# Designs tried in a protein design chat: VH-VL binders against Ureidoglycolate lyase (DAL3). Part 7

Target 1, 195 residues: Ureidoglycolate lyase (DAL3), of Saccharomyces cerevisiae (p32459)
Amino acid sequence: MVTVVAETLTKESFEEYGTIISPDEEISRMQNLEKGANQGTAIKLLQVSQVENKSTSKVPNWNLFRCFPQPHLNRVFTQGSNQAISHSIKVLEKHPCSTQTFVPMGRTSAEVAYLVVVAKEIGNKPDLSTLRAFTCLGNQAVTYGLGTWHAPMIVLGKEEHLDFSVLIYESLDPDRPEKDCVEEHYSDGDVCIII

## First folded at step 19 (VH-VL; from q8 with heavy chain I110Y)

Design q16
Fold by ESMFold2, last read:
Structure q16 (fold): chain C 195 residues (1-195), chain A 121 residues (1-121), chain B 112 residues (1-112)
Amino acid sequence: as target 1 above (195 residues)
Amino acid sequence: QVQLVQSGAEVKKPGATVKISCKVSGYTFTDYYMHWVQQAPGKGLEWMGRINPNDGGTRYDPKFQGRVTITADTSTDTAYMELSSLRSEDTAVYYCARDRGYKYGYAFDYWGQGTLVTVSS
Amino acid sequence: DIVMTQSPDSLAVSLGERATINCKSSQSVLYEDNNKNYLAWYQQKPGQPPKLLIYWASTKESGVPDRFSGSGSGTDFTLTISSLQAEDVAVYYCQQYWDVWTFGQGTKLEQL
């Protein structure tokens, strides 16, 4: 039995598991807010998240995920506040040969839109002593690092779904699925997140 | 007691089609891939292709692509391999073989007894 | 395509002596993430289907005599029979299963 309380997603809190794209956080640290790109109508920030490829594929996929909240998660959540909602994790997975970037579409920076659950590795299994969970705003994207164990995407909020654009390098070998994804399964109650 | 029982020997003319059956027992047919392997007289083993009986998905070696069709009938627990446009060099023993998936390697743990197909004018 | 090449093509060994059969792959069949070599060994006697001896390069299949062992990693593999028995006279094949399935050409083992 492992239980963790979800915490606010930030660049620092997530750094052991990957990188994030967090516009308001990045802008708040800038010395100068000049709109120096796109003929004076944009602020361009470089190298905000890192993509890595150890697969044999040279061309990444942009996948589309339409994700649906479970009934107990189909409600409003507030960043940093404990609402005492329990969610059981039944699978953690990793992508040994690629980072994976999830970019949400259709939610605002005012909404807690999804939950990210991650762990580091020990042996070829999730190291549950490093298990953490993060509530993510609708304007934040995450990039899971190479081999970072994570739960399938978990949607929060009252909307019926949340779409993600997903960038990943995949071999797509139907005979050897472990090239793209390795899974570890858990019984109900073994791994729980309090939101 | 796992068994893979193949249909009997066949004699065919060039240009014909042969369909070989492989009936399984002693395990759940849809849980494991089924493979087909060719062995010409006095020669080595050549992988032809495989089927996932659970969803019917197939994959073939390019050497046989376009001439081989592998199917599965889950109501009779039987896999089939059909080879069309037969040539004299297709004279061989054909085996079905099961693979156990990742945990025990993707190697072939049980084989059928083999089916001799003779292609002669 | 991963080509599997065995050596020698034929081998004669006295009863009770060690037999070694080599297999080389044109590409590594070691997956770094799980540290497994995607390689198997088979024995085939005349008029019979092949019999699985070893998978994951070195793991013996259930019921295979202890005299059989597999070793090697990456591109270079060896099947060893520590003390040849008369019933070990057969053709031996290696097989990779890292990318599709490919067999070596076979090694005929005979009693000297």
Scores: ipSAE 0.588, ipTM 0.833, lowest interface PAE 2.0, mean pLDDT 92
Fold by OpenDDE, fold request of step 20:
Structure q16 (fold): chain C 195 residues (1-195), chain A 121 residues (1-121), chain B 112 residues (1-112)
Amino acid sequence: as target 1 above (195 residues)
Amino acid sequence: QVQLVQSGAEVKKPGATVKISCKVSGYTFTDYYMHWVQQAPGKGLEWMGRINPNDGGTRYDPKFQGRVTITADTSTDTAYMELSSLRSEDTAVYYCARDRGYKYGYAFDYWGQGTLVTVSS
Amino acid sequence: DIVMTQSPDSLAVSLGERATINCKSSQSVLYEDNNKNYLAWYQQKPGQPPKLLIYWASTKESGVPDRFSGSGSGTDFTLTISSLQAEDVAVYYCQQYWDVWTFGQGTKLEQL
C-alpha cells in the first residue's frame, strides 16, 4: 500500500513532473506590475510554461473535459488544510509522445478545484516511491511532462462539475494505442491520497 | 483451445466475387483484431487488411483497397473476407490470423488452415 | 510503407550447423518509450499456415525450441538456428507491426 498526503501545488514542487501556470506566483515575482498589454488593461507574461511533442502529429488537439467530483470529494476543500479525506487511485496513465495540459475553466484562485496525482517512471511502470499529489487552485493550469505518470483528472469542490480545456498531441492510431496512452491499473486501496 | 476454422476451397471465374469465412472459438472474438493474409502459389505472405470485431473498424492494404471487404459477425464469432473483381492473380491461399495486440506482444499467434481460391476461365 | 527485406532468399545448411537469416526494415521499428522492436518471425512448412516463432524481435513464442533465437534492433534483425534439425526445413518470414503490417519476402531454408 502507498499513501501520500496532498500538497499545495507550486511551480517548484511540480517541476519534476511537468510545468504549471500559476498566475499569483508569477505575478508575485514581478517587481513592476505595470499593465503594459491590451492598451494598459493587462499584464502580459511570456513563455510561462512549455509543451512538447514527439508524436507524428504536428497539430495539437484542444479537447474538452467535463469532470464530475465523486461524492466524497463533492465538498469544499481549503488550501493548506488536511481534512483527512481518503481517495483511492485505480489507474495511472502516461502519454509517451506528448505533454498534456489541463486548463480549468470557470474557477477562481480562491477555490481548491482539482487534484493532480503524479509519479515518475521506473522500468516502464509508475515509480510509486515518487508518487505525489497536489491540490490545485481554480486559476492554475497543469502540464504533465512527456511520459509523466498521472491519474485521470480528479475534481474537488461543491460544484456539480469542472470543465477543462486540454491540449495534447495525438496520433489517434487505433492500431498503436500505446503511442498515445499507456495505463497501469491498481486495486482499490493500494494507492491512496489523503486530502 | 483457440481455433480458427476457415471455409472450403473456392473456384471462381474472372470478374466474380468470393467470400470466405473464418469462425473462431476458444476466446472472446471481439477482444482481438482479425487479419487476412494472401499467399499466391510459391510466393510470400501479403497482408490484406484487418478488422476490429468490437466496432467493425477496418484497415486495408492499398493494393486491395476497393476490392476487398472485411466484415465480422459477433453473433456467430465469424470473420469474413470478400474479394471482388477476381483476377487470375488472385489465385492464392487466404489465411485469417488473430492479432494478440499490445498487451500480449502483438504478432499473429493463431492462424486459420487457409482457403484456396482458384480463379480460372 | 515500411518495406521488409530478407537475406538471403534461400540457403542450404547442413544438419547440426548454424543457420542465419537476416531481415532489414526500411525504417526503424523500435519504439523508444518501451524500447521494444515491433518485429516477428514466422515459420511456414509446405501445406501449413505460418507459425509464430519470435515476437518483440527476441522473445520466443511458447513451445519454440531453444535453438531458435532472434536478435537485432532498429532496422537490422537476425533469426538464428544454432543447430539445424531436419524439421526446421521451411520458409521463414519476418514481419513488422510498427506501422500497419508488412512481411519480408521470405527465406527458404533447405537441408544441405
Scores: ipSAE 0.894, ipTM 0.945, lowest interface PAE 0.6, mean pLDDT 96
Fold by ESMFold2, look of step 19:
Structure q16 (fold): chain C 195 residues (1-195), chain A 121 residues (1-121), chain B 112 residues (1-112)
Amino acid sequence: as target 1 above (195 residues)
Amino acid sequence: QVQLVQSGAEVKKPGATVKISCKVSGYTFTDYYMHWVQQAPGKGLEWMGRINPNDGGTRYDPKFQGRVTITADTSTDTAYMELSSLRSEDTAVYYCARDRGYKYGYAFDYWGQGTLVTVSS
Amino acid sequence: DIVMTQSPDSLAVSLGERATINCKSSQSVLYEDNNKNYLAWYQQKPGQPPKLLIYWASTKESGVPDRFSGSGSGTDFTLTISSLQAEDVAVYYCQQYWDVWTFGQGTKLEQL
């Protein structure tokens, strides 16, 4: 019986679990907003996310995930709301040999669009004492670190779906699926997020 | 009482095809991989390939790829291994063997009795 | 392709004495994430199919006598028979299952 209240996603708050691409945070830290790229029409920021590969594959996969909100999550979420919605986590998974980056597509930059649930590892299982959950804006991408335990992507909002472009290195060994993904399952109510 | 019962010995000429059956009983056929292993006289064991009976998916050792076809018939709980373009070095005992999956190390716990195939002119 | 090499090719041991069979893989078969070595040992008597003895390098299969044990990690593995019995005369094979499945060439164990 673990319950965690979701937090706003920031670079600092997510640092133990991976990296994020968070444009508003990146721009807010700049001393000078010079548009020095693309012939004066862009600001280019380098190395905003860390990708790692310990798999046997030399080539990453770009996968597409079309994710759908569950009925109780098919509603508007706003920052600072005092309305608690409970969501039970049935599985956490990890990718032992690759980071995994999710880039949302089709939501506005200020919209709360998805929920990320993560934990660190102890004894080849999720360490639930480190379990955290984050509400993520439509313009934020998440890279789970090597072996970071996470819930499958959870969509928030009134839209019918949210698409993600997903970057991951996969061995795709059909005989040894543990090279790419390990799962830990939970009963209803064992692991809950308050949103 | 898991059993893997193979078809009987065969004598073939070079260039022929042989098809060996492996009928299972005592477990759910579609839950476990089936492997085929060659053992030439006085020689060691050589893995040929495997099938997932649940979806028919196969994987072959490159040494045999192009000549071996492994199939499964879930209505009769029987796996088959077909080896074509036989040559004298294919004279061997052929085994089917069950793989128990990750929990038990992908090791082969039950084996068929073996089928001797003799290829000679 | 992962090559498995056993030593010795043959071995003669007196009843009650210790027998040791070695197996070396051309690549590590240890998966650091789960800390398991993807390796098995089999016994084969004349005219019979192989019999599984050891999996995960050191875990005895059910019904295998206590005198059998497996050890080692990474690329170097050992099967030990602590006190040889007459029924242990056989050929022994190691097998890796980290990438497809491959067997060692076999070690013939004889009674002195």
Scores: ipSAE 0.594, ipTM 0.835, lowest interface PAE 1.9, mean pLDDT 92
Fold by OpenDDE, last read:
Structure q16 (fold): chain C 195 residues (1-195), chain A 121 residues (1-121), chain B 112 residues (1-112)
Amino acid sequence: as target 1 above (195 residues)
Amino acid sequence: QVQLVQSGAEVKKPGATVKISCKVSGYTFTDYYMHWVQQAPGKGLEWMGRINPNDGGTRYDPKFQGRVTITADTSTDTAYMELSSLRSEDTAVYYCARDRGYKYGYAFDYWGQGTLVTVSS
Amino acid sequence: DIVMTQSPDSLAVSLGERATINCKSSQSVLYEDNNKNYLAWYQQKPGQPPKLLIYWASTKESGVPDRFSGSGSGTDFTLTISSLQAEDVAVYYCQQYWDVWTFGQGTKLEQL
């Protein structure tokens, strides 16, 4: 059994697994206010994240993901004087030939909107000793690096769903699905995240 | 215990259509792709096409595209290969073969006994 | 399409001797992510369907005698019978399943 405690998503903490777009972090780190964009009504920051493609596809896909909370995978328990939640991870997946970017839609920086679970690779499987989990704000986007093992998106909060715009290069070859996605499955309780 | 049993030999005229069946037993039909392979007398193996019985998705070799139709009946665990506009060069033994898929190595591990189709005037 | 070319087209070998059949693919059938070669070998005797011998280029199918072995990577592959037996007389085919499916033209193995 592997159990990890979720930590706050930051640019530095995620560097081993990919890149993030974190507006509040990016803006706070600005040395000087660069020339305003859109006739002074916007701030433009260049190259805040990276995308990579090793697939045979030359054009990326923009996909829509409507993700739902999964309360059936949650266990509520008492930690000291507080209640905590343990969330079971049933599958980790990787995309060997493409990065995958998730841009949340319709949420704000004031809320923790979703959970990201990642791991490095050992052999051809996730290295659970490197498992990490991150709580993500509604205005933060995540890009998984090439071959980064990750769980399907876990939506947090009380909202019915969270929508993501997702950028990925896909071969979409039904005969060779491993070119686009490889999965590793786990039994209930094998991998748990404390939220 | 896995068995692929094909229909019997066929004799056809040029321009006719032939339909061969491949009935499976001993495994879950929808879990594996079914392939069809052509072998002319004294010649090598040629891949014709495949079907995913789970969703009915097919793929064909361009050489046979437009003349070959592969179907699957999940109620009877039977795959079919139909070849139209038959020519003398279509005289061959036709095999159905199961594909194990990625999890088991993709190779064709079980084959039907073959069906001879003779096309002659 | 990936073209598979076997060599030789025919081979005569004495009983107890080594038989070697080569197979070349027009492009690599090695997937770098899983380091697997999408290559199989089949044996076909007269009046019978092909029989799977080797998959992933070097993994023996269950029930295949130890004298059979597959080797190679990328574009060059070899099927070896270490000591030919009378029952090994057959036609052998290589097959790639990296991009769609294609067979070599076959190699007829006879007893010398």
Scores: ipSAE 0.893, ipTM 0.948, lowest interface PAE 0.6, mean pLDDT 96

Design q16
Fold by ESMFold2, last read:
Structure q16 (fold): chain C 195 residues (1-195), chain A 121 residues (1-121), chain B 112 residues (1-112)
Amino acid sequence: as target 1 above (195 residues)
Amino acid sequence: QVQLVQSGAEVKKPGATVKISCKVSGYTFTDYYMHWVQQAPGKGLEWMGRINPNDGGTRYDPKFQGRVTITADTSTDTAYMELSSLRSEDTAVYYCARDRGYKYGYAFDYWGQGTLVTVSS
Amino acid sequence: DIVMTQSPDSLAVSLGERATINCKSSQSVLYEDNNKNYLAWYQQKPGQPPKLLIYWASTKESGVPDRFSGSGSGTDFTLTISSLQAEDVAVYYCQQYWDVWTFGQGTKLEQL
């Protein structure tokens, strides 16, 4: 039995598992908010998240995920939760040959929209002693690093779904699925997140 | 006891088509991929293609693409390989072989007895 | 395509002596994530289908005699018969299964 309490997603807290695209966090750290791009109508921030490819594919895919909250998660969440909700993790997976970026679409920066659950690797399995969970706002994207174990996307909120644009390099070898994804399964209650 | 039993030897003319069967017993046919391998007389083994009997999905070696068709009939637990536009260099023994998937290395653990196809003008 | 090249093409070995057969792939068949080499060895006697000896480069198939062993990694692999028996006279094939399936050209092992 492993139980962890979900934390707020930040650049520092996620650093061991990958990178994030966190606009408000990035802007808040700038000294000069001058609109120097798009003829004075934009602020351009370079290289905010890293993409890596160890696969044989030279071209990444943009996949679309429409994700649905489970019934117990189909509610409003606020940072600093007043009523803890337990969620059992049944699968952790990794993409050994590519980073994977999830960009949410259709939620505001004011909404807690999804949960990411990650772990580092030990012995080609998730190291559950490093298991962490993060609540993510509707304007934050995550990039899982190479070999980062993670749960399939978990949607939070009262909306019926949340769409993601997903960037990943995939071999798409139908005969060797382990090139793209490796899974570890858990029994109900063995790995739990408190939200 | 796992068995792969192939249809009997065939003699064909150039330009003809041959269809070889491979009937399985002793395991669940749809759980494992089936492969076909060519061996010309005095020559080595050459992979032709495979089928997933569960969904009918196929993959072929480019050398045979367009001339080979692999099928599976799950009602009779039988795989088939059809080779068209036969030529004299297609004279060979043809094997079906089962692969066990990732855990056992995708290697071929059981083979049919082989079917000799002779293409003679 | 991954090309598999065996050496020698033929080999004559006295009974009780060691036989070694080499197999080289044109690109690595090692998947570093699982630390497995996607390589198998087969034995084929006249008039018979091939028989699986080794998978994952070094794992013996059930029922294969202890005198057979596989070794190597990446692009270079070896099948070793530590003490040749008369029944070991056969053609031996390596096979990669990292990208589709391809066989080496075969090595004929004969009794000297």
Scores: ipSAE 0.618, ipTM 0.846, lowest interface PAE 1.8, mean pLDDT 92
Fold by OpenDDE, look of step 19:
Structure q16 (fold): chain C 195 residues (1-195), chain A 121 residues (1-121), chain B 112 residues (1-112)
Amino acid sequence: as target 1 above (195 residues)
Amino acid sequence: QVQLVQSGAEVKKPGATVKISCKVSGYTFTDYYMHWVQQAPGKGLEWMGRINPNDGGTRYDPKFQGRVTITADTSTDTAYMELSSLRSEDTAVYYCARDRGYKYGYAFDYWGQGTLVTVSS
Amino acid sequence: DIVMTQSPDSLAVSLGERATINCKSSQSVLYEDNNKNYLAWYQQKPGQPPKLLIYWASTKESGVPDRFSGSGSGTDFTLTISSLQAEDVAVYYCQQYWDVWTFGQGTKLEQL
């Protein structure tokens, strides 16, 4: 039985598992907020997240995920809340040959919008001793590193759904699914996240 | 005891169609891919295609694409291979073979006894 | 398509002697993530279907005699019979199952 408490997503806290796109964090670190893009109407920051491809495909896929909060997660989550909610993780997955980027759509930085659960690898399985969970804001994107173990996307909040644009390289070999995704399954209650 | 039993030998004319059956027993039919392999007399093994009996999904070798149809009847635990527009070059022994899948090594562990198809004018 | 090429096409070996059959793939069949080679070896005797001998390049199928062994990785593989027995006379095929499925052309092993 493994239980972890979710922590706030930051570039530093997630760097062992991948990269994040965190606009407010990135901009806050800028010394000069010069608007140098789109004729002065935008700030352009390059290479804020790293993508890797070891698949046979040279072209990434943009996939769409519409995710629904589970009943116990279909509520407002605020930072510093005294209400602790437990959530059981039943599966961790990895993509051996590609990073996977999730970009939430239609949410703001004022919202705790989704939960990310990650772990490093030991052998060919998740190392649960390295299990971490992160609460993510609506304007933060995450890129799981190559081979990083992670739970399928977990949506938080009172909204009916949260949409993600997802970037990933896939072989799409129907007979060799392990090229694209490997899963590890857990029993209910074996892996719990406190939110 | 796993068994794959194929239908009997066939004699066909060029242009005809042949349908071979492979009845399985001793395991859950829908849990394993079924493959078909061609072997011309005195020649090597050639993969023709496979079916996932669970969902009916098929994949074929391009060499046979358009002429071969693999089907599965889950009610009778039987896989079928239909080859149309038969040519003399299609004279061969045809095998069905079970694929163990990833968990057990993806190899063909059980084979049917083979069905001889002779195509002659 | 991954092309499998065996060598030699035919081999004659005396009883009790070592038989070696090679198989080359046009592309690597080693998956780095699980470090497994997606390769199998089959034995086929006249009038019989093929029989699985080796899978994952080096794992023997149940019931296969100890004198049979598979080795190699990536693109080069070898089936070895340490001491040829009369019942080992057959055609041997390698097979890759990394990308779809393809067989080598076969190697006929005869008794010298």
Scores: ipSAE 0.792, ipTM 0.898, lowest interface PAE 0.7, mean pLDDT 95
Fold by OpenDDE, last read:
Structure q16 (fold): chain C 195 residues (1-195), chain A 121 residues (1-121), chain B 112 residues (1-112)
Amino acid sequence: as target 1 above (195 residues)
Amino acid sequence: QVQLVQSGAEVKKPGATVKISCKVSGYTFTDYYMHWVQQAPGKGLEWMGRINPNDGGTRYDPKFQGRVTITADTSTDTAYMELSSLRSEDTAVYYCARDRGYKYGYAFDYWGQGTLVTVSS
Amino acid sequence: DIVMTQSPDSLAVSLGERATINCKSSQSVLYEDNNKNYLAWYQQKPGQPPKLLIYWASTKESGVPDRFSGSGSGTDFTLTISSLQAEDVAVYYCQQYWDVWTFGQGTKLEQL
């Protein structure tokens, strides 16, 4: 049994597992907040996150994920309960040859929008001793590092769904699925996240 | 016990089409890829193509592309290999072979007994 | 297209002696993530289909005698029979299954 308590996503806390785009953090670190882009209507920050490709594909895919909160999660947020929620992780996956970026669509920093569960690797399996969970704001994007173990996207909140633009390099070779994704399965209750 | 049983020997004329069957037993047909391998007399093994019986997806070696068709009948647990526009150089023993896939370590662990196809005028 | 080349094409070995067959791939068949070599060895006797001997370059299939062993990594592989037995007379094939599937041209092993 492994149980972890979800923590707030920050650039520093996630750096071992990948990179994030956290607008409020990035902006707060700037010395000059002048709108120098888009003819004076935008602040432009360069290279705020990194992607990596070890696949045979030369062009990344932009995929769309419409994710739905699981019923027990949706109910708690809909009812406005303040009690802690326990969520069981049944699978962790990794992409050995590509980073994977999730960009949430249509949400703000006003509320938590999704949960990220990650772990490092040991012996080509998730190292559960390094398991961490992060609550992510609606305006934060996450890039899982190359080979970072992570749970499938977990949406939080009372909204019906959350859309993600997802960037990934894929071989799309059905004969060698391990090039694109490797999964590790767990029994219900073995890996638990407290939210 | 896993078994792959192929249809009997065939004699064909040039330009004809041959269809060989491979009936499986002892395992779930749809869980494993089925491959076809050609072996000309006194020659080595040559991969022709494969099928995923679960979805019917196929892949062929370019050498045979356009002339070979691999199919699977899940109701009878039978894979088929059809080779058209036969030539004398197609005279060979043809094998079906089960692929274990990633989960079980890949490689062809079970083979049919082979089917001799003779192409002659 | 990964080309597999075996050497020698044929060899004769006395009973009880070591037999060594080499296989080279034109490209690496090692997957760095899992550190596995997508390489198999097969034995084929006259009038019979091939028989799987080794997979993952060095893992023996069940029922294969201990005298058989596979070694190598990347592009260079070796099948070794530590002490040749009469029943080992056959043609041996290496196969890569990293990119599609391709066989070596075969090595005929005879008794000297």
Scores: ipSAE 0.896, ipTM 0.945, lowest interface PAE 0.6, mean pLDDT 96
Fold by OpenDDE, fold request of step 20:
Structure q16 (fold): chain C 195 residues (1-195), chain A 121 residues (1-121), chain B 112 residues (1-112)
Amino acid sequence: as target 1 above (195 residues)
Amino acid sequence: QVQLVQSGAEVKKPGATVKISCKVSGYTFTDYYMHWVQQAPGKGLEWMGRINPNDGGTRYDPKFQGRVTITADTSTDTAYMELSSLRSEDTAVYYCARDRGYKYGYAFDYWGQGTLVTVSS
Amino acid sequence: DIVMTQSPDSLAVSLGERATINCKSSQSVLYEDNNKNYLAWYQQKPGQPPKLLIYWASTKESGVPDRFSGSGSGTDFTLTISSLQAEDVAVYYCQQYWDVWTFGQGTKLEQL
């Protein structure tokens, strides 16, 4: 049995598992907040995240995910709350030949919007000793690194749903599904996240 | 026990169509792909195509594309291979074979007994 | 289209001796992620359907005698019978299942 406590998503904390786009972090690191883009109405930062493709597909797919919070997760996250919730992870998946980027749509930086659960690999399986969970803000995007094990998207909060634009390279070969996605299943209680 | 039982030998004239059946038992029909393989007398094995009985999805070898049709009847746990516009070169034994899939190694672990199709004028 | 080429086309081996059959693929059938070679070996006796011997290039199918072994990786593979038995006389086929499915032309193994 493995239990981890969810931590706040940051660029540094996620480096081992992929990359994130964290606007507030990125902006705070700037020495000059000059609005140099869009005729002085925007700040433009280049190459804030990385995408990789080792699949046979040369064109990425933009997929839409409308995710619904599970009933026990359908609450407003309160920082410092003593009312922690335990969530059991039943499956981890990886995409061996592509990164996968989740861009949340319609949420703000003021709220925790979703949970990311990741792990490194050992012997072609998730290394649960490296399991980490991150609470993500509504304005943060996550890119799972190539082959990074992760749980299917977990939405938090009281809202009905959270939409994601998802970028991924897929072979879409029904005969070789392992090229696109590999899953590892767990029993209830084997992998738990404290939120 | 897993069994694949094929229909009996066929004798056809050139230009005719033959349809061979492969009835399975001992496992869930829709959980495994079914393949068809051709073997001309004294020759090697030639993959013809496959079907996913779960959704009916098929894939064919280009050599047979346009002449071969593979179908599956989930109500009877039976796969079918239909070959049209028969020619003398189609004289062969045809096998159905189960594909184990990724979890079990993909290879063809169970085969039908084969069906001889003879095409002659 | 991955082409499988076996060698030799025919082989005669004395009982108790080692039999070696080679199979080459026109491109690699190794998947780096799982480090598996998508290759199988089959045995076919006259009047019978093929029988699966080896999958993942080197894993023996259940019930296959220990004298059978598969080796190789990438594009070059070998089926070995360490000590030929009379019952091993048959035609052997390699098969790749990395990209669609294709068979080698077969190798006829006879007793010398």
Scores: ipSAE 0.896, ipTM 0.948, lowest interface PAE 0.6, mean pLDDT 96

